VHH binders against Mitochondrial Rho GTPase 3 (MIRO3). Designs and how they scored, part 22

Target 1, 175 residues: Mitochondrial Rho GTPase 3 (MIRO3), of Arabidopsis thaliana (Mouse-ear cress) (q9ma88r425to599)
Amino acid sequence: RKVVQCFVFGPKNAGKSALLNQFIGRSYDDDSNNNNGSTDEHYAVNMVKEPGVISDTDKTLVLKEVRIKDDGFMLSKEALAACDVAIFIYDSSDEYSWNRAVDMLAEVATIAKDSGYVFPCLMVAAKTDLDPFPVAIQESTRVTQDIGIDAPIPISSKLGDVSNLFRKILTAAEN
Key: E = the ipSAE of ESMFold2; O = the ipSAE of OpenDDE; V2 = 0.75 times the mean of E and O plus 0.25 times the DockQ between their complexes.

## First folded at step 18 (VHH; framework vhh_rezetamig_d1)

Design w6 (from u3 with D104Y Y106A; at its last look DockQ between E and O 0.68; V2 from the best seeds 0.00; counts 0 for: pae E 3.0 > 2)
Fold by ESMFold2, look of step 18:
Formats: C-alpha cells, sequence, structure tokens
Structure w6 (fold): chain B 175 residues (1-175), chain A 120 residues (1-120)
C-alpha cells in the first residue's frame, strides 16, 4: 500500500495539533478532553478512503507536525527528504499567523528547490468559523496566485469532518 | 557562539527618529531559519515586541507601532537596524535585538540591551 508523508507546518496556535487529533479520531468533539493521540515523535497515521473507489485503493497518510525539539526546529534538506506534500496551516482570523505561514512556505520551498526535491505545497486556512482578519481573502488569493498554488483550503476549529482536506492532500501527492 | 550587540545614540529628542543597529557575530544573519527582532522594555514594564525582519528583507511590525517603525537588514555587514520615528517620552526604554526562530515562536538569543531616553 502506498504511504504518503505529509509535513505539517504553521505557527503556534494555528491548529496543527487539533488537525492531528482529528485525523487520529476523525472527531472534533471538545478536543481539550480528547487529547489522546497515537502520535510518536509528532506523527499521526491513519487510512484515508477515496470516494467512489474500492477500499483496496485506500491510502495510508502520515501527518508529521514540525514542532518542539530544537533539532526538529532547524529545518534541513535531510529533514525534508521524506516529504511527499507540505501543508502550511494558519489561523484565518490572525494576520500574524498568515504572515508567518507565508514565510515558512517560502523557506521550505527554497530548501526543497536547492535540494532538488519536488513536492506540492498547500495552504490551509484554519478557524474559518471565526471572523477573518481584514483583507485576508484578497491577500491569501493574491499570494497563492503569485506563487502558483491553489487557494487556501478552509477548515474549522470547532466543527466536523476534515476528511476533504486529507483527500486533497493525497490527490496533491499523487501528482 | 552567537553574540548580538546593540549600538546607537542613548538620547533622542522628542519628535525625532530613534536609530539603532544590531551587530551579529559568531553566526550568520543570512539564514532563512531565523527572524531578526527588536524588543523593548519601558521603565517598570514588561517586554514589548517591536517587529522583525527576515534576511530577504520581509518585515512584520507590532500593529501599535507599525506606521512609525522601519527595520532593515544588511547581510553583507551581518547587521540589522531599527528606526522609530516621531518619538515621545513613552518611547523611553531599554532596546534589545534578538534572534527568533521562524518555525518556533521563541527568542533563542538576545543582546545586552541599550537604554534610549527620549528627553529634551
Amino acid sequence: as target 1 above (175 residues)
Amino acid sequence: QLQLQESGPGLVKPSETLSLTCTVSGGSISSGSYYWSWIRQPPGKGLEWIGHIWYSGRTYYNPSLKNRVTISVDTSKNQFSLKLSSVTAADTAVYYCARERIFYEAFDSRGQGTLVTVSS
């Protein structure tokens, strides 16, 4: 079975841990009480089913949160060698969060280009159930157009099923 | 070992521009892994973040100061600078330069600080 390694970047409090928790349980019911992950060294692993396909074509998705340890905080080309797709999560209600995610994307893209690695990058707009910061939609649309990637994929901080994001990650990784 | 050292005038008149330079030694400012930041501590108060610059020149400033602050970088001299315009007595503080990790919101190195007094 094909295993997809997805690196998860983003500033503090943007929703990285909440996403990994939802991926493990696929439930966002009061995540302050459901913080029992299966993550070892900031990984979350699960199967993702593709709509309209046989279950034997399911893919294994590994989400790796880039966080915490000083060795893991200094991004290197060796750290990116396993990356099949990178996502950059920002808090859509916080301009600082957006600014930092853009810089993270630029640095990851630079390291990947210098190393000869080719993998897609996706922007993820978290907490879309909150009010966006002023000009958030026009700025995020402009920046993603300028760098040639898709518009940010929205997810909620409090709601529901993020399976659509996981399927989009797998689709991006296949190409 | 990384060292950061603030330099510049310690006295600035009201309505003028405060200018400081941070010299970085024992490490390179030309790294995409770090922001180069200015922080200040007014007398009897906590630390206040002013802003940061990435080695590429991209900046982000504290919204409360953003129309008065300019941060610049000179990678060939391994230096970055702060200009704060239209100062008042409220801008009297100890000013620090600092290194900030881009992938982790924390300062891992800070200068000794320099007192800047705004007074006639």
Scores: ipSAE 0.330, ipTM 0.716, lowest interface PAE 3.0, mean pLDDT 78
Fold by OpenDDE, look of step 18:
Structure w6 (fold): chain B 175 residues (1-175), chain A 120 residues (1-120)
Amino acid sequence: as target 1 above (175 residues)
Amino acid sequence: QLQLQESGPGLVKPSETLSLTCTVSGGSISSGSYYWSWIRQPPGKGLEWIGHIWYSGRTYYNPSLKNRVTISVDTSKNQFSLKLSSVTAADTAVYYCARERIFYEAFDSRGQGTLVTVSS
């Protein structure tokens, strides 16, 4: 498979838009894709290259932000069927953001299971340029262990530290 | 149609525990799609979020109230409750119970509210 579809979940101000912008080479401060309801669809497409490797087999990654409409959660069974990887992004400095992301993961996992869909899930700890909320490391480790997923991937869009995330997403999709 | 109704005493003495119950009708509380929340509005002030509970019993509280707040759920009665300990005059407010979708940071339903006055 040359194209991988990644669904991006997370609470408000978790850094979803910033991640998408950075994936396509837009600046951190570019508000053009902010969740101000200006765009019906929010997605980013780019190729992910292996460092130091020239390959004709580069994979295309599609990041699709899952948005909420006025009538509720914009997730259908049909839409979820197209998911190869799901990531749940949260603000690592905000305990509330963490809690909401965990609940979102649990809900999506339940829906997927009930629908017979299987895809890897990754937690993403964003805004690592800020101080983490108290017990963040212990809580994140415990919860991910209990759920049976990898520890959260730390990133900072502000610092431009996101390159490894996209490779990890592709790797997860291959496993 | 979903309805939420607050119930409990309207008068509480200082240092005592405020106790309220929210009765939910027209929908089940046993859903993973919603938070069940308590909010309040003191006289002359804006709305303050107190906390919420998920159907599994998972709770999250406002850090400013965390040590005094307990939220519980009774799925058999389709109710969830609020306890606020060691109350003072600052806890005088109209209290609301509300429902919130997990993925949407807005309340899609709320009770009419009940005034709780803290006075000796």
Scores: ipSAE 0.142, ipTM 0.567, lowest interface PAE 2.5, mean pLDDT 86
ESMFold2 (binder alone), look of step 18: mean pLDDT 88; pTM 0.895

## First folded at step 19 (VHH; framework vhh_rezetamig_d1)

Design x1 (from v3 with Y106E; at its last look DockQ between E and O 0.73; V2 from the best seeds 0.74)
Fold by OpenDDE, look of step 22:
Structure x1 (fold): chain B 175 residues (1-175), chain A 120 residues (1-120)
Amino acid sequence: as target 1 above (175 residues)
Amino acid sequence: QLQLQESGPGLVKPSETLSLTCTVSGGSISSGSYYWSWIRQPPGKGLEWIGHIWYSGRTYYNPSLKNRVTISVDTSKNQFSLKLSSVTAADTAVYYCARERIFEEEFDSRGQGTLVTVSS
């Protein structure tokens, strides 16, 4: 599969928009940052190059921020069917953000299961340039182990440390 | 239609525990799409978020109140409750229970509120 669709979930201010912008080469402080709660779908598309792999095997990654409709979070079955991988991004400096992201993951997993869909889920610890909330590392590791997913992937959009995330997303989608 | 109703004593003595219950009707607490929250408004002050509980029993509290707050849920009764220990006059407020959409981070329903006065 040449195109991978990644659904991006996370609390407000978790860095979803920043991640998408960085993915398409926009700066963190770019005025074009869409941080407002618009009802419009926000997505980013780019090619992810694999080291040591021929260019014709490059994969297209679509990051789609799942925004809430006025009628609530209703992921249609059809929408979920298009999900190859889901990431749950949270502010690593904010315990509230972490808790909400974990609950979001659980809820999305439940909805997917009920709909007959299975896709890998990844936690993404954003804003690692900030001080982590207390016990963040231990708690995040424990919780992810308990729910059977990999440890959170640390990133900092501000520092431009996101390249490894995109590769991991593609790898997850292939497994 | 979803309705939330607060219930409990309107008067609590200092150092005692404030206890309130929110009864939910017209919808089930057993949904992963919502947080069940407590908020309060002291006289002359703005709204303060106290904490919330998920249907699974998972809770998160305002750090400023964390050591004194306990929120519980009873899915069989479609209720969730607030306990605030060691109350002082500063805890005098109108208390509201509310439902929050977890993805939108918005309250879509709230009770009428109940005044709780802390006085000797």
Scores: ipSAE 0.829, ipTM 0.938, lowest interface PAE 0.5, mean pLDDT 88
Fold by ESMFold2, look of step 19:
Structure x1 (fold): chain B 175 residues (1-175), chain A 120 residues (1-120)
Amino acid sequence: as target 1 above (175 residues)
Amino acid sequence: QLQLQESGPGLVKPSETLSLTCTVSGGSISSGSYYWSWIRQPPGKGLEWIGHIWYSGRTYYNPSLKNRVTISVDTSKNQFSLKLSSVTAADTAVYYCARERIFEEEFDSRGQGTLVTVSS
């Protein structure tokens, strides 16, 4: 069984906690690690069934919200050593949320490059059921193309099927 | 320990440009983990975020002010600055510079503030 460590970044109130809570409620294969209330780190662990696979080749996906330690240390290269894929969630109705998520991605990518780590980065556009900020689609498409990553993956703030996001995370981690 | 100190003229005429500099000591401005921010407090009112700059030069401004604000950074001098154009009496405030942790989204250092009065 392969364990995929997905680090979850993004501004406050963008939808990180909602995503982690939704992930916990999606599988009977859950290992019951429900740390979503921690102020230091939140994570959710669950099994994701691979489509079209009958055997015991389920993938374990860990979504981990990483915060820097209390004494003011920067996000460190040691913290990123465990990362298989990083996602950056932003509120698609809030330009500030988008702008900060881009900077978070850039800084994580810089730290990873300087440390010799290679992992894919994905942008996740949350709250797509709300009106996007002006030029949101044009700007996010342009920026993601410029930095060489896929266009942001949309998810809704209300009941929605987030299984597509989890599948894309696993696909990105494969290569 | 990290210290931030605002400097600049305390009196600015209407329609002119307010210009302030923040000098950072006891730490480097060149880290990618921090934003360098300007905030202000008009007399008798709450704090208003003006905007921030990343050490790379990338900025984001309060939408209500964005057409009048320029924030810049000079990493060789360990300083960042604010220019607010076309000021009016409504821009009279105590101006603070601050450091914000990008991932935690919290200000962990702030200057003492400097009063800027816009008056003829």
Scores: ipSAE 0.658, ipTM 0.861, lowest interface PAE 1.0, mean pLDDT 80
ESMFold2 (binder alone), look of step 19: mean pLDDT 88; pTM 0.895
OpenDDE, look of step 19: ipSAE 0.827; ipTM 0.935
ESMFold2, look of step 20: ipSAE 0.564; ipTM 0.824
ESMFold2 (binder alone), look of step 20: mean pLDDT 88; pTM 0.895
OpenDDE, look of step 20: ipSAE 0.827; ipTM 0.934
ESMFold2, look of step 22: ipSAE 0.651; ipTM 0.864
ESMFold2 (binder alone), look of step 22: mean pLDDT 88; pTM 0.896

Design x2 (from v3 with S109P; at its last look DockQ between E and O 0.03; V2 from the best seeds 0.00; counts 0 for: pae E 2.7 > 2, placed apart)
Fold by ESMFold2, look of step 19:
Structure x2 (fold): chain B 175 residues (1-175), chain A 120 residues (1-120)
Amino acid sequence: as target 1 above (175 residues)
Amino acid sequence: QLQLQESGPGLVKPSETLSLTCTVSGGSISSGSYYWSWIRQPPGKGLEWIGHIWYSGRTYYNPSLKNRVTISVDTSKNQFSLKLSSVTAADTAVYYCARERIFEEYFDPRGQGTLVTVSS
């Protein structure tokens, strides 16, 4: 199989839309036109080339923003069954953004563990070209070590840095 | 149906501590998908977020209020509370407790609100 489903979590204004746009993909909504007024899912789909590998072995990466539900539960056990890797994006200049992303990760991890699902989780520090909130690097390093994941992956406005993130997502999905 | 109800004194003297309790019924405060939040609306102004608490006890407060705010949770009583110290007339407002979705950043549901007046 060559398709990797990456769920994208993160608070408002953390940079989720910008990340999907940087993927040069599109909002995939062919089955749900704007005839219904609102869509609760957003996708970006593209091929990711791996250096030194022929195009036939390239992977299709699907980035999906988290769903919204009206009935009080946002994320179901069934929804997580499709997840190959989860990323949690925060604005590195905003402590509230960081705090919320950590809580999102903890909740997703709890639901996944309770459901028997195993997939890697990555923290992504967005907007690293802005001033970080006080003690941001020490705090993020300590927290990620405590929960047993890699230190946050920084991304900036440079397009190359974003492309490298997509490759890191695919590498995580392999392991 | 999940319901939130604020309780506490409606009048507080300047320099004292405002204390409110929110009682949650029809659901558990221990759900990990929600924050439990306090918001307020001063007369003639928009809504102002005060802060929230997660069932684990982890809190985050509005930076403008952070040194005066304490939010706590008592899961055995299915309640969470607000303390705002050193109040002034500027703290007169309608105070609401609310359930805040972690993933959608909106309140669902919100209590009816309680007016707290800071006056000599």
Scores: ipSAE 0.415, ipTM 0.752, lowest interface PAE 2.7, mean pLDDT 78
Fold by OpenDDE, look of step 19:
Structure x2 (fold): chain B 175 residues (1-175), chain A 120 residues (1-120)
Amino acid sequence: as target 1 above (175 residues)
Amino acid sequence: QLQLQESGPGLVKPSETLSLTCTVSGGSISSGSYYWSWIRQPPGKGLEWIGHIWYSGRTYYNPSLKNRVTISVDTSKNQFSLKLSSVTAADTAVYYCARERIFEEYFDPRGQGTLVTVSS
């Protein structure tokens, strides 16, 4: 399989749009335009190349942003069936953002379980250019360990530090 | 050590609401690591999952019971509760509260269980 569908979950201002823009090579400044309340599905498609790997093994990664209203999370079972990898992005400087992301993870996990879907889940700690919220490391480590997933992947779209994430997403999908 | 204990009436009349409370000790339910679940085992039948609540208050219910089930959490008391409305004889079971791991059908720890009988 050469195409991987990655669903991108996260609260408002977690950096979802910024991540998508970065993935397709758009400037960080363009992120402000995508946060407009449009109900439109946002997705980004690009090829992820690995150094030293033959081009025939390159994977196409689709990042699909899942927009969730603050008052609830509605995701149909049918929609989730297309998910190969789920990432939950949060602002690492905001405890509320963390809590919401974990809440979303719990819900998606429950829906997936009920539907018999199995896909890897990754936490993404965004905006690492900012000071982390207190106890961020301890809390994130504890929760991810208890859940049985990897520690959050740190990124900064502002600093352009996101390259490792895309490779990890693809690796997760292959396992 | 984390312990869970069910409490509530052992007898409920048909069409009434079953109410149970789970008291958690030895740890806080205000954690984003686990679901807090209700499960039951009718006599001679297997274990049935009723639903769970997340620390944030988000709930998810068994579709077969969704319209009758309400689970709530009181973090100040370190408790979470079950309400099952419009009960029938089919709801007679041993009810357990449990800590549930995400992505796993693993309940640990769980309470000792409490028998609830639906009878006139």
Scores: ipSAE 0.308, ipTM 0.660, lowest interface PAE 1.9, mean pLDDT 87
ESMFold2 (binder alone), look of step 19: mean pLDDT 87; pTM 0.884

Design x3 (from v3 with S37T; at its last look DockQ between E and O 0.71; V2 from the best seeds 0.70)
Fold by ESMFold2, look of step 19:
Structure x3 (fold): chain B 175 residues (1-175), chain A 120 residues (1-120)
Amino acid sequence: as target 1 above (175 residues)
Amino acid sequence: QLQLQESGPGLVKPSETLSLTCTVSGGSISSGSYYWTWIRQPPGKGLEWIGHIWYSGRTYYNPSLKNRVTISVDTSKNQFSLKLSSVTAADTAVYYCARERIFEEYFDSRGQGTLVTVSS
């Protein structure tokens, strides 16, 4: 069945590792960490099921957090060829986290456009169990509408919120 | 080698505007992979982040300073600038310009710093 490659971006401490761990903790090591001059990547792989549908509609979802060595670039034209959907996670209690995630999305979109790739981008509001920064909801709604993407998908430490995100990722990859 | 050099008056009167320029050489300011950042160190204190600008002109400022700070970029001169209004003696510091990698989130270049004294 189809494998969906989801690239995970976002500032440090926004919740990227927690998201990968919520994906049942499946991970996949890249041997390039032996200083052979290749980029490092961090992965989680699992099957995603939708309730009330035939199991042959299941998809394999790969969540990957791309990191590169200091002498390389995180996002090369070659690396983006594998991306089916990109998500940008931010800490909803931290305005700096939000602003940085917006800039990351804009730069990824620019590189993708210049390379001829098209894939959906989703914003993910993490740590919604904490107090949001001032004007967070109004600002995020306005910005996502202006750039033509869905409003940020909220997640917390609760399992139900995270499971819904995985289904939304797969739905976005279909379009 | 990328080099950053701060320039501007070393002495500013209270209530006036502190104005500094950072000239970038050995690399382009027009890359979307970097923030162009101002930081300062008051005498005997740690480093304080002032704010940054992206090549597009998009900015984010330290909330404690945001009402007094303007950062701007001039891509044709390969420069970015800081203006800090209504200064007091508390704004006396060594001011640094720096480049930060957006995705890796670290400063990979910094200027030597310039002391700005707010006197009277």
Scores: ipSAE 0.590, ipTM 0.829, lowest interface PAE 1.3, mean pLDDT 80
Fold by OpenDDE, look of step 19:
Structure x3 (fold): chain B 175 residues (1-175), chain A 120 residues (1-120)
Amino acid sequence: as target 1 above (175 residues)
Amino acid sequence: QLQLQESGPGLVKPSETLSLTCTVSGGSISSGSYYWTWIRQPPGKGLEWIGHIWYSGRTYYNPSLKNRVTISVDTSKNQFSLKLSSVTAADTAVYYCARERIFEEYFDSRGQGTLVTVSS
């Protein structure tokens, strides 16, 4: 068994908490990471099983969401040391959400590079049950191509369509 | 300590272009961790978000103002600017420049504000 730590980034209302809740049913606060209130991290931990595969090959996936406390959360080089894979979730119906998520990805990538960290990044298009913003397809394709990452993974927590995401996260972490 | 200061004319005629500059001191604009933002408050109304610029020059504007707004950045001067074209009396407001934390999504610094009156 291997534990994979996935950092979940995204703007407000992008569906981060919903994703975590769907993954395990509820979120957990890690007191060890919430020391002195600088960051409020929420964890969702579950095992991802592969169909038709023996149980000893199953992997544990940890989704880590950073929530803002009063003093905020400053992403540091040290914070990224534990990241095996980063996902950037955005509301696919909101252009502002998309733009912020793209910038977050770029910044995280820069920090990681400067720190000598290498981990895959994935874009996640959430709330696909809503109408996409008009330039969503064009922009998502352009940006992902330009930065050399895969096309955004569509999900809908509302519809319960998230199973493929967790497998893709694990696959990315292995590559 | 980070300081932001708005500068520009306090009076603009209708149909002209409002132009303001924000001078940043005590910190560099060349950081991916922040959005450099313009907001305004018309008399008797709440705060309105105008738009922001990232250090790379990437901008996003309020859809209601998108066609009239241009935000630019000059990293060499550690400044960013606002242009609002075709102004009317409705654009009379106190204008603020601010710094928004990109990950935390709140303003950690703001200028004192400058009143811009649109009048003939």
Scores: ipSAE 0.806, ipTM 0.925, lowest interface PAE 0.6, mean pLDDT 89
ESMFold2 (binder alone), look of step 19: mean pLDDT 87; pTM 0.883

Design x4 (from v3 with A98T; at its last look DockQ between E and O 0.79; V2 from the best seeds 0.74)
Fold by ESMFold2, look of step 19:
Structure x4 (fold): chain B 175 residues (1-175), chain A 120 residues (1-120)
Amino acid sequence: as target 1 above (175 residues)
Amino acid sequence: QLQLQESGPGLVKPSETLSLTCTVSGGSISSGSYYWSWIRQPPGKGLEWIGHIWYSGRTYYNPSLKNRVTISVDTSKNQFSLKLSSVTAADTAVYYCTRERIFEEYFDSRGQGTLVTVSS
């Protein structure tokens, strides 16, 4: 696929903005508003190429943070038509973040199934540079097996772990 | 228009179980887009989140209350309920049921509240 549309879901403060900043090379703690017009609190689209040694087969990856406009539009089946891969980011140190992300994934999967759309869903464990909440590894492994998806992909806001996530997203989109 | 109405006893004896029901009208509780939540406000204090339930039965509770809280849903009656066990005077509060949008993460409806007093 020439362009891969990756929808990014997850609870507030789980690390969605930090991931998007890492995707375009911004610092980890970019939590300031861009007074010149960039808005991280609303729907945003980012595009980055991942060239290989052969270059002619490069894929374009677009990360799309799904947030609802101020007028309260619900996540719609029409919006999901463009989705090639959905990721669900949670704070691995926060059990509430995990529980909410699981519910978000289940609801997106239900909407997609009811609409006839099929795309892979990936769980992303953010903030792995912090200690995980108790039973996090055992619980996340069990729940992802029950849902039929891969174990959560760990990322840290530091040390460039995010490049592995981009590769896994592109690989998932190929299938 | 969506409406939430709390009901249940206004007086509960210490060590007993506080039980409240929220009746939802003007909308369905069976939607996967919402959490159904309980919050409370003790006298002279701020709002405290108790927990929520998804229509599927999945719950998450405030860790401070986790051992004493049960939230349940009855989709056939379009209702959800709170049970808070082993109550003390500290559980005296106005209790509200609410609806929260899961993806947007805001409460878009709240009941008028019901005072529950824990007293001998």
Scores: ipSAE 0.639, ipTM 0.861, lowest interface PAE 1.2, mean pLDDT 78
Fold by OpenDDE, look of step 19:
Structure x4 (fold): chain B 175 residues (1-175), chain A 120 residues (1-120)
Amino acid sequence: as target 1 above (175 residues)
Amino acid sequence: QLQLQESGPGLVKPSETLSLTCTVSGGSISSGSYYWSWIRQPPGKGLEWIGHIWYSGRTYYNPSLKNRVTISVDTSKNQFSLKLSSVTAADTAVYYCTRERIFEEYFDSRGQGTLVTVSS
């Protein structure tokens, strides 16, 4: 598969927009969804190159940030059908951000399961340039182990340390 | 039409425990898409967030109140409750129960509020 769709979940100020902007250098809104505030979808599309491999194996990664609709949650059950991988980004310095992200993951997983969809989920620990909240390491490890997902992927958009995330997203989508 | 209604005593003595219940109608608490929250507004002050509970029983509290706050949920009665221990005059406020959308992160419903006065 040459195109991978990654849904980006996370609480406010978790660094979602920063991640998307960093991925492509600018924000991109689909014209069809930007009209009159009916739908507010934020997209980032770029090629992810594999190290040491010629351009023929390059994959297109689409990061889709979920935003608010007037009628509620933007993602319908049908919309989740397009998801190849979901990432849940949180501010690693904020316990509130972590808790909300975990609950979001659980809810999305439930919706997906009920709808018969299967896709990998990844936790992303953002803003690692800041001090982590005191129980961050313990809680993140415990929760990810309990739900059977990989440990959170640390990133810092501020420091430009995000390169490994995109490769991991693609790898997850292939498994 | 979702409705939230606060209930409980309007007067509490200092050092006692404030106890309120929110009755939800027109919607189920047993949904992962919402937090059920308590907020308050002291006289002449702004709104303060107290905490919330998820349908699973997972809670998160305002750090400033964490040691005194307990929020619980009764799905069979479609209710959730607030307990605030060791109250002082500073806890006098209008208390509101609210529903918050977890993905959109806004309160889409709120009760009328109930005044709780802490006085001897």
Scores: ipSAE 0.800, ipTM 0.921, lowest interface PAE 0.6, mean pLDDT 89
ESMFold2 (binder alone), look of step 19: mean pLDDT 86; pTM 0.878

